# Designs tried in a protein design chat: VH-VL binders against AP-4 complex accessory subunit RUSC1 (RUSC1). Part 2

Target 1, 145 residues: AP-4 complex accessory subunit RUSC1 (RUSC1), of Homo sapiens (Human) (q9bvn2r522to666)
Amino acid sequence: DVGHLVLTTLCPALHALVADGLKPFRKDLITGQRRSSPWSVVEASVKPGSSTRSLGTLYSQVSRLAPLSSSRSRFHAFILGLLNTKQLELWFSSLQEDAGLLSLLYLPTGFFSLARGGCPSLSTELLLLLQPLSVLTFHLDLLFE
Below, E stands for the ipSAE of ESMFold2; O stands for the ipSAE of OpenDDE; V2 stands for 0.75 times the mean of E and O plus 0.25 times the DockQ between their complexes.

## First folded at step 1 (VH-VL)

Design c10 (framework fv_concizumab)
Fold by ESMFold2-Fast, scan of step 1:
Order: sequence, then C-alpha cells, then structure tokens
Structure c10 (fold): chain C 145 residues (1-145), chain A 117 residues (1-117), chain B 112 residues (1-112)
Amino acid sequence: as target 1 above (145 residues)
Amino acid sequence: EVQLVESGGGLVKPGGSLRLSCAASGFTFSSYWMSWVRQTPEKRLEWVATISSGGDYTYFPDSVQGRFTISRDNAKNSLYLQMNSLRAEDTAVYYCAREDYYGFDYWGQGTTVTVSS
Amino acid sequence: DIVMTQTPLSLSVTPGQPASISCKSSQSLLYSDGNTYLNWYLQKPGQSPQLLIYEVSNRFSGVPDRFSGSGSGTDFTLKISRVEAEDVGVYYCMQGTDWPYTFGGGTKVEIK
C-alpha cells in the first residue's frame, strides 16, 4: 500500500529534514521565547502575500481539520496534501528561495541553510529524489494513519 | 528499536562532581534533541537539561543552572551530563530521554545518584 | 514557572470500571504555533516512564484506544474507559509549552 509507505517512510523523512538545524526558539516580543516545530515552518512559509496561492489554500484546509490536534499530525497532513496536488517540489523550492525566512528559522548548519549557501548540490540532490513523486498520482486522505 | 542506556551514577558527597553518560541506539541520534529528567525519592519528576540535535543550544532550570552542563557526541551516539557542586537535593534517578517536538517519547532505564555525607 | 496540579493523588479502581485523572496548569498551555503541549506519561512499577498521550489527545504508538486525552487551555483530563491490571502505575501530566518543562505530582492508579 503506497499510502502506508508514504506514512511510514516519506513523512518521517521529510519531518526530520525540515527539523534539521531548525532553531529551537524564536523570541516573541510580547511573551518571550517560543518553541519552533516543522509545522511552524509551514505556517511561516505560507503567510499572507505569498505568491503561492495554492500552498496557502492547502495550509488553510489542514488548519481547519479538527481531528488534527498536533503539530506533527498537521505537518503530515500537509505533506499528504502536497503529494495529492503534486506540489511537494513547489513547496520545497518556495521555502529554499526565501533567504530571509531561512535565516530566521534555521541555524547555518541546517540542511536548508547549507543547501542554499555552502552546499548547493544538496538542493539539487533533494529535488532529484522528489521528482519521481510528481509523476505518481496520489489520492491520500489527509486524516490517513 | 529505540534504546537509551544510562551509566555513571553512584554515591557522592555534597560539593562533589559526577558525570553521567547515555548510550543511544536504534535511531538517528544526530536528528533528535536529547534531555535529562530526574525522579526524586518522593517520586516527583523534574526536567534537568535539554540539548538541541546539533549541540548548539542547551537549556536548564534555575535549580541546576551554572552547576550542570549537558553535551553530546553525535559520532558516538552519546549524551552526557556533567554535574558539579552536587547537593543533597540532587539525589534522584536520572533518566536520559529522547525529545520530539511534542516532548519526551522514549526514556532510558535510569541511573541512581545519591548525594550524602 | 508553569505549575501543574493533578487530582486525585491516588485512585483505586475495580477491574473493568472507568478511571479519570485531572491535570490543571497555572497558565494556558496553548503555544504560539496553535498547539497545546500537554503530555501524559505512565510509570508502571519498577519501570521507566512511558509516553501515553502527546499534545492533549494523540495516542502514542502502541497505546490502547481505551486511553483518551482531552482538554484545552488550563484544564486537561486523561480517561481510561475500562481499567485493566496492566494499567496499574503512576500517571504524570507534563507541559512542554514553556521553559522550564514541568510535571504534575502524579496520580497512583491501583486495582481494588
């Protein structure tokens, strides 16, 4: 079952990738230091004014799903939605192109920071690994477990 | 299968020092935050220290700040807690724990630290 | 620091009957990312704590569906629909919303 393989292999791998080098906290001027998560990266990447309207629509859809009560389950649902709409590569590229966002969210040693700066071949290698997924057709339930 | 094995506990006098170790296996150690949590003789759980996956960030409660240091060696899949200026109140079972974004998911078996004269 | 208060201190349950444990925080556990970092752990006799429920209501891998978590803000509940012998132990709630991480005092569940 392709859906089962996605949940047991791809989703954990992408979660780990997005978590790599993620700054654990951002300072909030009102409440102090706040914890970061892969879902918070998704939220930051689809803020108002984004040129990626389709990604914003998916984010809104996932955010409204009441059964998803954790950041991890929301992140996984977002990945499933990206696969269904063939937008995983688009989201990765959109995140990678935002140098300002990456510098706020990631340590210099993180995958996304290295892929943009010190080791640009990492970005190319990841996109090559993700490209077969854009050829496949997925119809995954966002609440699938 | 995720496994965490603590070692280094023992009896130490007040003012003494002790170094705890945790050997991790069954997962990509370098991808996870790691923590130390202790359990007092009264069975109360107290968070002691957290270290980020790359080792760049460390966090402590006020009760151990300046006395304890957390470190890791990702090449050896090992986590450490250096405890200095030990006090009777530091007597506890010390657990190594893996930290996911929601909190601690796997805990080791613990190592006992007794601080007494 | 966020103070976590558990009630009751201990609970004696007839096998097959339900059990309910309350956890209250001194401050809201809703984090800026929209998530509530409230976890439940079980420590069986002679064993290390093990994760039961994370982020209020999500069962950890291998946890039976008779365990359920609910709540929001400052009030949280862990329910066991039908208590079994294997459920004996001390239950702890924990908040991961803010530093320092803090735990409840524990609730001991025994079979009567």
Scores: ipSAE 0.007, ipTM 0.548, lowest interface PAE 10.7, mean pLDDT 82

Design c11 (framework fv_concizumab)
Fold by ESMFold2-Fast, scan of step 1:
Structure c11 (fold): chain C 145 residues (1-145), chain A 117 residues (1-117), chain B 112 residues (1-112)
Amino acid sequence: as target 1 above (145 residues)
Amino acid sequence: EVQLVESGGGLVKPGGSLRLSCAASGFTFSDYYMSWVRQTPEKRLEWVATISYSGDYIYFPDSVQGRFTISRDNAKNSLYLQMNSLRAEDTAVYYCARGSDWGFDYWGQGTTVTVSS
Amino acid sequence: DIVMTQTPLSLSVTPGQPASISCKSSQSLLDSYGKTYLNWYLQKPGQSPQLLIYEVSNRFSGVPDRFSGSGSGTDFTLKISRVEAEDVGVYYCMQATYFPYTFGGGTKVEIK
């Protein structure tokens, strides 16, 4: 059951990777400082007026899903949406290319900081591991079943 | 003591422009996100704009996006709001507010903006 | 956007009596780290809003012990144990868990 595998294995693994080296408190959009989460990384990367239209549309759709209330479940829904729209690589690459955003959100020793500067092969290896999943189709309703 | 002093409000016609200023003192200005919050004649509070420490990140709600511009001058401890294409619904008292870990902790006294013919 | 609903719209209190204000959010304000960013502000007549309570139950600097905040998820309450004349004004709740930050409609507290 590929859908079950994605929800129980891939999504938690990607959540852990995005959480790795994330500053426990970051400079927040309005309050100046707030505890960070992988969903807050998504929010910062796809804010209207500063990211690609398609990623912003997916973010808006996930944010409006009534059954989803936690940051973790919204992150999982966003990842499923990226997989279904073949945009996981686009989002990952745009995040890796934004040095300013990464320095704002991550410690230098985190996966994303190392993948960008210290060990660029880490991001290439991750994307290669995810390539087989790019041909699969997933629905957001997997979260409701 | 933390002080925020707004200025620049006034009467303006629909479609006009105004520039609001906020002078900050009593804290390290460059260490805080700064925001504008307005209060309508009906006394509703509405977040208007936020700017990050250095000015690199700027955020607006949809109601003012594309019409308002927020900026700051850390050397002068000053925050600005440039308001263009003003509408009757922009009529409000505009407050300068300091961002913090828990929301807005200190607010200025406000400056009144009236958009009317 | 998160909708914040305050009740009552207004209340009149005899000095020394308690007052209670409710604030309800359209969805849970609990974040992924177990934090809830729900604040209470007081606007006294002719003055700007001032912070009373942050993160549900923490009093801001200089705020008297008679003010207390409580709640979780979608339901929050501000209580004043003994209302004093200087407590008159409009009370607003605000959520800072989700972007954009949103405020309640306000509750006017008057002395009877």
Scores: ipSAE 0.000, ipTM 0.497, lowest interface PAE 14.4, mean pLDDT 77

Design c12 (framework fv_concizumab; at its last look DockQ between E and O 0.17; V2 from the best seeds 0.00; counts 0 for: pae E 8.4 > 2, placed apart)
Fold by ESMFold2, look of step 2:
Structure c12 (fold): chain C 145 residues (1-145), chain A 119 residues (1-119), chain B 112 residues (1-112)
Amino acid sequence: as target 1 above (145 residues)
Amino acid sequence: EVQLVESGGGLVKPGGSLRLSCAASGFTFSNYDMSWVRQTPEKRLEWVATISTGGDYTYFPDSVQGRFTISRDNAKNSLYLQMNSLRAEDTAVYYCARLDYWEGYFDYWGQGTTVTVSS
Amino acid sequence: DIVMTQTPLSLSVTPGQPASISCKSSQSLVYSDGNTYLNWYLQKPGQSPQLLIYEVSNRFSGVPDRFSGSGSGTDFTLKISRVEAEDVGVYYCMQGTQFPYTFGGGTKVEIK
């Protein structure tokens, strides 16, 4: 059904997009050997002063779901939640407009860095592709797959 | 349903090489970071290697750095550990383990394969 | 490397009685994101290790609520409120805060 197509096609595609050009680590080698992930981008996007309030609520819900055993599963659940609340386009547009966050998380060659600077049509094309999803109604299970 | 099955262990002389395999099933293998963890004869647990989902990043402790390599074949749901220049202290049961990299834990372990390095 | 020290080395417990295991790290396990990546594993006789507790106090899926974890910084405790026969084995703490990931030396829990 629609949940299966979203999870097997849209979610992996958006995961890859958000991962594109992501800096490999947030910290130096001694104190922070953690690899950045698309879930790290979600976490950073909901910190005070840089996100919509409904995104913070969804983040909190997903981060407390014990059955989600990986950052990829949490990222997918966040995307499903954004679809349910019709906020997928909002999250991506907010992310693309946050220059401070993008410079912290992404190399200059990453999709979002390029979309903000030298290739602004990338931003427009992404949002146009996401816009039809805003008119559809979804009731997806966040623990799906 | 999650299963991890190691193979390739055996007896090897010091300086020799051995290649371990791990067959994964019951989950989407390509979505998970994977690791090797070993248990010495004294029952101490030691992390040995980690590989990212796409294979782009590999990590090793100093004790095996430069001697061991880790690889994966996502099409075959398989994880590998190539061990070169083996030493007596590498004698252990080697476990294949699924890593949640961001949470920093190993949630599923195989049954292990035994490597013995002896003259 | 972060050294993980477990105490005691072994426990002998009457079924139904509580048990407590201590784990100390040589340095703080609080990562710069504010999270503490201290985990607990159980290795039952003849089995591979299994995850019990992650991030100090969170029970992994399927782990009974008689297992609880606590602590902060460098001092951590695993408690079993009522030891059952299937809880016998070796318990290990583990830090996932930084490479290399390191384990405690283990605590053997036996039934009297």
Scores: ipSAE 0.007, ipTM 0.578, lowest interface PAE 8.4, mean pLDDT 84
Fold by OpenDDE, look of step 2:
Structure c12 (fold): chain C 145 residues (1-145), chain A 119 residues (1-119), chain B 112 residues (1-112)
Amino acid sequence: as target 1 above (145 residues)
Amino acid sequence: EVQLVESGGGLVKPGGSLRLSCAASGFTFSNYDMSWVRQTPEKRLEWVATISTGGDYTYFPDSVQGRFTISRDNAKNSLYLQMNSLRAEDTAVYYCARLDYWEGYFDYWGQGTTVTVSS
Amino acid sequence: DIVMTQTPLSLSVTPGQPASISCKSSQSLVYSDGNTYLNWYLQKPGQSPQLLIYEVSNRFSGVPDRFSGSGSGTDFTLKISRVEAEDVGVYYCMQGTQFPYTFGGGTKVEIK
């Protein structure tokens, strides 16, 4: 079914993409140094003032789902939520436009860093690939495994 | 299906060198950190080396630091372990393992290749 | 280095009966991100190790629900609710919280 296809192909691909060039650690004012993950990118991207209300709401919903006990499962659930709400392209677009966040989280050799620098076509191509998914209607269970 | 196939094991004298190879298939090799883990004759598992996706970062335990080097060729879907100044205690089955750095585990292992260091 | 200690060294279990394996770390495995990177592996006879549990309690893909992991900080447990013949092998815990990654000494599970 569609949900299985998304979890076995799209979600891992997007996880790998978001992970590309990600700095292994980030500074945290409370805990000191924190281990980075694609989920941590989601967390950072939906902070007040840096994202839309709808994305923040989705993050909050996923964060409260007790059965999601790994960063990977949370990230996947977030992607499923983005598909359900037709916001997948929007989130990636917003992420790519946040120069401050990208410089903080990613190495210069990372996909998103390159997309903002010497290879702007990478950003455009990614959004074009994701755009068709925004016109589709998904009803995916966030806890689907 | 994820597959990892090790090769290059054999018998070598102390102080000798050996190069192990691992052929990966069934996944996007360049998207994953890769590692070598060995199992001693006493069946103890020991992490040996890790290399990042792009090869920019390598990690070793003190036991092999300075003697072993890890490298990869993403175009060939291949992982390598160059072992120099081999010691008797390096005798083990060497496994190629895919590392999920974010979750902190080795999710797929090869069948292993045997390295025996003996005079 | 973090030392991982498993008990018991070996366990003989009647099929259908439960089994429990302990793993203790010399220091807390809780990382600054709040996660605990403690994994369990099974090495069946003549095979390579295979992942069973990750981050203390999450079953890896394809792992039966009779396997469960629990614990926190420095004390962890792997439980098999009903041991089957295919569960025979050596179980290892592993910490992935910091380098060097380290494994427990292993627990051999046999069928009576």
Scores: ipSAE 0.036, ipTM 0.717, lowest interface PAE 4.2, mean pLDDT 91
Fold by ESMFold2-Fast, scan of step 1:
Structure c12 (fold): chain C 145 residues (1-145), chain A 119 residues (1-119), chain B 112 residues (1-112)
Amino acid sequence: as target 1 above (145 residues)
Amino acid sequence: EVQLVESGGGLVKPGGSLRLSCAASGFTFSNYDMSWVRQTPEKRLEWVATISTGGDYTYFPDSVQGRFTISRDNAKNSLYLQMNSLRAEDTAVYYCARLDYWEGYFDYWGQGTTVTVSS
Amino acid sequence: DIVMTQTPLSLSVTPGQPASISCKSSQSLVYSDGNTYLNWYLQKPGQSPQLLIYEVSNRFSGVPDRFSGSGSGTDFTLKISRVEAEDVGVYYCMQGTQFPYTFGGGTKVEIK
């Protein structure tokens, strides 16, 4: 039942958190027709080499899973993979470190912008909420429905 | 149970103004983008306006741009459409609809409120 | 603006027989993320539109498996394997790929 709880509660909550304050998609300079999705944040956040190589590997695995047809499904699968590899905190930390990426993707009033700058206690509070998950071992199927 | 209830429709003369309201219940209103979609007397569906979760972004088609304003009050679970400089072609049933922005669909619609613009 | 064209305009079906509705877009509905944002709605007489199928082929909650969606790029199809009396209404396709969001003109399904 823990996998069901993760999929029905944690994944939607993290999706909402990452979606908070996202700017319009910048490819269309005239209209900005859609905001960046949480999955597009994952895409942009992945860096090659060093301590983030494993995040790149997970991103590649999820992006190649044909049964995942929506950006929401891919985001959820990525979270399941982060739990399996105990990399959820690493991924959030990498987002918090990248001022350039955050200013490109988020409004100043978004959670990640506030957590990095104006309200650093938000980052501490988030990590405390995620702490119980770091002591658990997960073996979740990335295609888990 | 997701519920959306529209109000504020009525008869108005060309050039007049009208404000529509939508009361939402059964879900966390602040987590969803919201939209207005209208249905003409000829039964054609037309998207009218979208507002982001926090109200930071609003989107309109050219046909209503500059005349209509969409707003929301997350503390009151309410969505609004301010319609100014109304024209005969704005006559329609106006639906409040919940938008899953990233999936690109309206999943729940209200019952609609009728707006008639005539002399 | 993306123009959505539905055929046929109306369809009379004997109960238990299949029905097929076509939807064509004036340009590709594939978004930059690789997803195709094509949805189908049903408006039953006297009711509001309701979501049937999203992103080409996914059934919304509570939608019977006799409804199926398919297609790619600019050409899409909604199929009802066995039409029932409760399936009467007007069917609309919609694109959510770009603003402004646009709908097809509708296909009226009625029982013979």
Scores: ipSAE 0.018, ipTM 0.639, lowest interface PAE 6.9, mean pLDDT 83
ESMFold2 (binder alone), look of step 2: mean pLDDT 94; pTM 0.956

Design e05 (framework fv_emapalumab)
Fold by ESMFold2-Fast, scan of step 1:
Structure e05 (fold): chain C 145 residues (1-145), chain A 121 residues (1-121), chain B 111 residues (1-111)
Amino acid sequence: as target 1 above (145 residues)
Amino acid sequence: EVQLLESGGGLVQPGGSLRLSCAASGFTFDDYAMSWVRQAPGKGLEWVSAISWNSGSIYYADSVKGRFTISRDNSKNTLYLQMNSLRAEDTAVYYCARDYYDSSGYPFDYWGQGTLVTVSS
Amino acid sequence: NFMLTQPHSVSESPGKTVTISCTRSSGSIASNYVQWYQQRPGSSPTTVIYEDNQRPSGVPDRFSGSIDSSSNSASLTISGLKTEDEADYYCQSYDSSNHWVFGGGTKLTVL
């Protein structure tokens, strides 16, 4: 079952990769500090307008799913949405190109920081592993199966 | 070892007030949302209120809105429930429960022992 | 705004398998994660299943959870029943009003 493999292996693995090296908190004007999670990386990486407009639409759709109360489940839903719309590589590449965002969110030893600077082969290897999945179709309702 | 210890329960007359406390230990209290869940004698579980790690988001069951106030003091690792305008139907064991951690975990992974609130004349 | 409906009681003999259902009155059961809690007499609840089908550390694999979209229900299945499994069981899920909803509870008797 392809959906089962995505939910039990790919989504948790991507969550772990995005969580790797995340600064636990960052300063926020409203709360004094903001808790970091893979979902907060998605929030920060996706902005309306420009070339990321389609990613902003997906983010908005997942955010409106009030039933997904945990940031972990929202992250999984976003990944499934990226797979379904064939935008996973686009999102990953967009994140990797934003040096300012990565330095704000990640320690230098984190996967995304290393993939951008010290070990660029890491991002190439990940993208090669993800390419076969871009031809598959997935739905958000798979999260609850 | 995660530990949640409720206190403050007792007998109170209708229309009265009572404040419950939940002392947390064994984990980083300010990383977790916290909830109050109650159970009337011989009845099922009913969620009462929830508060986010920084008190920025607060939620109440319709049955207690306007009467109960949830709060927390992260410097003391303590959760509170201020109960005003108490009614006979508020009679229950009140449980403190650890709620979501936003990067992992699941709701109500740990529960306190409960404290009994009895509202009668 | 939805309700979770459980049978009031179920009973089965030691060594057998029992299944407890939890039916959502509106909206899809698959829209939100379902948790299951066990409460023995005089004790606080403890989690036996979280996120539909995951077991906390220390919960035996005799306990399993599942979702069935066709009946709009979640199920808790306990195999190899032991007398110590005798307890009240509650399902729980997230409401669109940003609050937690518990099922009415099921009393499991091991005869």
Scores: ipSAE 0.000, ipTM 0.511, lowest interface PAE 13.8, mean pLDDT 79

Design e06 (framework fv_emapalumab)
Fold by ESMFold2-Fast, scan of step 1:
Structure e06 (fold): chain C 145 residues (1-145), chain A 120 residues (1-120), chain B 111 residues (1-111)
Amino acid sequence: as target 1 above (145 residues)
Amino acid sequence: EVQLLESGGGLVQPGGSLRLSCAASGFTFSDYYMSWVRQAPGKGLEWVSAISSSGSTIYYADSVKGRFTISRDNSKNTLYLQMNSLRAEDTAVYYCAREGWDYGDYFDYWGQGTLVTVSS
Amino acid sequence: NFMLTQPHSVSESPGKTVTISCTRSSGSIADNYVQWYQQRPGSSPTTVIYEDNQRPSGVPDRFSGSIDSSSNSASLTISGLKTEDEADYYCQSYDSSNYVVFGGGTKLTVL
């Protein structure tokens, strides 16, 4: 069924893509080295941005889900929410367009850095692969089946 | 230790301009969203503007759109607010504030503020 | 767009418990995290609660936060009131456009 396919294939694949080339830590004099995760990319991407206003609402909803304690499970819930609201392509495009955020979070050889800088066709290829999913209906409760 | 030091406030006539600066130290300035928040005498806190870590994403409150410009210079660890066409209702203490995305959406450090008085 | 409404002032005696409410005018209070800031006279704001109910390092455990979807409000509760708690308290959230929204502020008078 499509829900099982999304949970066992799409969500892990998107997690792997977002994790690709991600800098292992953020550096700060006060907090020291912070471990980066795909959820931290979501957090950074939904801070104030005119193209991401609906994404901020989804981020807040997922962040408040008490059963989801890990960054990985929150990331999966966020992806399911994007699919439910038909916003996966919007989020991906918004992330790809933020050159400053990508340079902060990613190594130059990561998928998102290459998609932005060296190989912009990579983002187009991914968006084309996601098109069939944009017409399907998904719910956050798929996570709790 | 995190420090944010605002400067550039003063007395200005209606229609005039001022440029505020916020000097940051004790952290990697280029890693953080920064905001300006103001407080009119005897009034509450009012958000003015925000800028992303790289400067690529910028937001303005409706009350200041078209008049104020937020910017940052990561090489100098400095946040700026260029204020044009000032009005009496812009009279306030202006605070520089840091947002940490690691812990979610909140202002974890605030500067001491700089007073802007718009009067004839 | 929404507003966050706080009582203008609250008063309570030392040692007692006070609760300050922050009510969202439209949409759910649970849609976005709520923070609370303390501003003592002549000082800059400092965070006492972030993400609804979390305390920053150094904030005593007598400060707590909660949300109540039925009243569409967030609350800051301060137990064992001390004179140094006398301050203005502000709630803050984000709207659906990720713009910062502050409550109007509550003046807490102790004694």
Scores: ipSAE 0.006, ipTM 0.516, lowest interface PAE 12.3, mean pLDDT 78

Design e08 (framework fv_emapalumab)
Fold by ESMFold2-Fast, scan of step 1:
Structure e08 (fold): chain C 145 residues (1-145), chain A 122 residues (1-122), chain B 111 residues (1-111)
Amino acid sequence: as target 1 above (145 residues)
Amino acid sequence: EVQLLESGGGLVQPGGSLRLSCAASGFTFSSYAMSWVRQAPGKGLEWVSAISYSGDSTYYADSVKGRFTISRDNSKNTLYLQMNSLRAEDTAVYYCARGDYDILTGYSFDYWGQGTLVTVSS
Amino acid sequence: NFMLTQPHSVSESPGKTVTISCTRSSGSIDSNYVQWYQQRPGSSPTTVIYEDNQRPSGVPDRFSGSIDSSSNSASLTISGLKTEDEADYYCQSYDSSTYWVFGGGTKLTVL
């Protein structure tokens, strides 16, 4: 019930937001080039030694779930995990703080680039919209699709 | 339903050439790295060649480097292997295999075609 | 360059557990992920384990993978053996100099 609403409304909206202005391809050292997706943003946003080490733990958990075979389903599972651990606001604010990462992943006209530069009110509005979700209690199955 | 169908195998003389094709369906072909893996009769699997999803990067096993060329046509959902200067030891079933592009740390072959037999014999 | 070494054959009775090893000749087994493929006679290979210990959807939980740094090896363990498990099993890994490498394969016989 609640999980169905999250998957049919919230997760697609967050996926679209993260996909907005994303550079279409990323250089991969092993395979040459890889198509960019919201899941690739999640992967790049988690770092060893960061003060947000708990995000790395969630990433590890989701990346190792065998039933999740697509980048889209992994992204949705990550969002469900962020809701369960009350870390959605933290993840977005951490991503917004990383200017180098945003310039690597996004075109200048993307939402995250504009929110950081040309339209700073966008980042404030996004964080205000996400903040209530970190206060609510969720117990969502990461494999719920 | 992911499907990979190889074709182009057959009997060829030593020193000859052959071109293999792999027709892909049921997924976004242009989003995946692809490989050729071969298996000589009664022997094990041997990776032959790989190509990135865009076709910009190619990789070859030492045993085939300089003789084989991997390529792809994303508009036709087709993978190719051009085999030149064929030797008796190239006799094998050649499998088309899909690479896992969604995982930064994964280099697995998650789907395989049914294979096409190449026999190099006089 | 590195090689992956497997036993040529293993045998065990139905219902028992079997373990197939895959030993890396050079460099650490921990350096890159290990995958395991199952190939039944007359069939194409299919993945049973990826990224050391993960199972694809549809693979029974009686299949498991592990890494042992002390022996520089990976292992595939199959519990509750069934006749349908008779197949050749191949481990596979990667590095930036050798690229993709398969083990020699192990024929599993369930008697």
Scores: ipSAE 0.005, ipTM 0.512, lowest interface PAE 11.9, mean pLDDT 81

Design e09 (framework fv_emapalumab)
Fold by ESMFold2-Fast, scan of step 1:
Structure e09 (fold): chain C 145 residues (1-145), chain A 123 residues (1-123), chain B 111 residues (1-111)
Amino acid sequence: as target 1 above (145 residues)
Amino acid sequence: EVQLLESGGGLVQPGGSLRLSCAASGFTFDDYAMSWVRQAPGKGLEWVSAISWNSGSIYYADSVKGRFTISRDNSKNTLYLQMNSLRAEDTAVYYCARDEYYSGSWLDAFDIWGQGTLVTVSS
Amino acid sequence: NFMLTQPHSVSESPGKTVTISCTRSSGSIASNYVQWYQQRPGSSPTTVIYEDNQRPSGVPDRFSGSIDSSSNSASLTISGLKTEDEADYYCQSYDSSNLYVFGGGTKLTVL
């Protein structure tokens, strides 16, 4: 079962990747400090005016789904949505293009910081690895039409 | 020190009303969703209601829908549960519990619980 | 929508290992995180396991959690059982309609 494999393997792996090097707190003008999570990265990455409309639409759909009470559940739902809409590569690319956001959210040693600056080949390698996954998802949709 | 302190419990007649309060201290109250969880004497835990950090999302267990109203006052760091049309089966210790951080956290659980306040519905 | 089923009680001698199961009646147990709470008599619940298998600071490594998708259940395992482990234990997960679902609870007696 593809759904089972995605939930038990892919989603936790992507969560770990996004959590890698994530600052525990980020600056906030009202509270002074806000805790960070992979879901907070999603929220920041799809803000109006700096994200594609399709990513913002998916974020809105996931945020509207009841109940999705945990940030981790919302992150997993967002990843599932990206896979179903073939937007996983688009989201990673848009995140990597936002130097200001990555600097705000990540330590310099985090995967996303290294992929953008210190080890730029990491981003190319990751995107190449994601291409077969997008193809598989598309073909499965056709079979179960 | 992070603390939740419930109050407002007591004895009430069937069909009556009662309002519970939960005073929060030691953390930024409006960064967290909050829940009410109850426990009938000698029975298990039952989730009752939840409210998001900004009151934009509110949820109720089927057993209390239409009778209970959850609310919060972030300026007073206080959570409320208005209980109307009370029934004998609503007799329980009511706990307030700190729920999800608004942008997520590493702990996806009820990490802070109050001491509870007893509500007895009896004639 | 679904129920989480736990045994009503378990008992074991000090020093032994006990396992408490939590079975989901419909939908996959792996679809949502499972938490475990310990409640000693007269006390509020405290978290002993969150996100399936993580321990909060201060919880001894004798406590562990696991998920088994094949049996559609979560398990709490307590090794090196001590008398202070005597308590009620509750599993909890998430539902699309009722938000939070608790298991019925398991009374652990150490004798």
Scores: ipSAE 0.000, ipTM 0.506, lowest interface PAE 13.1, mean pLDDT 78

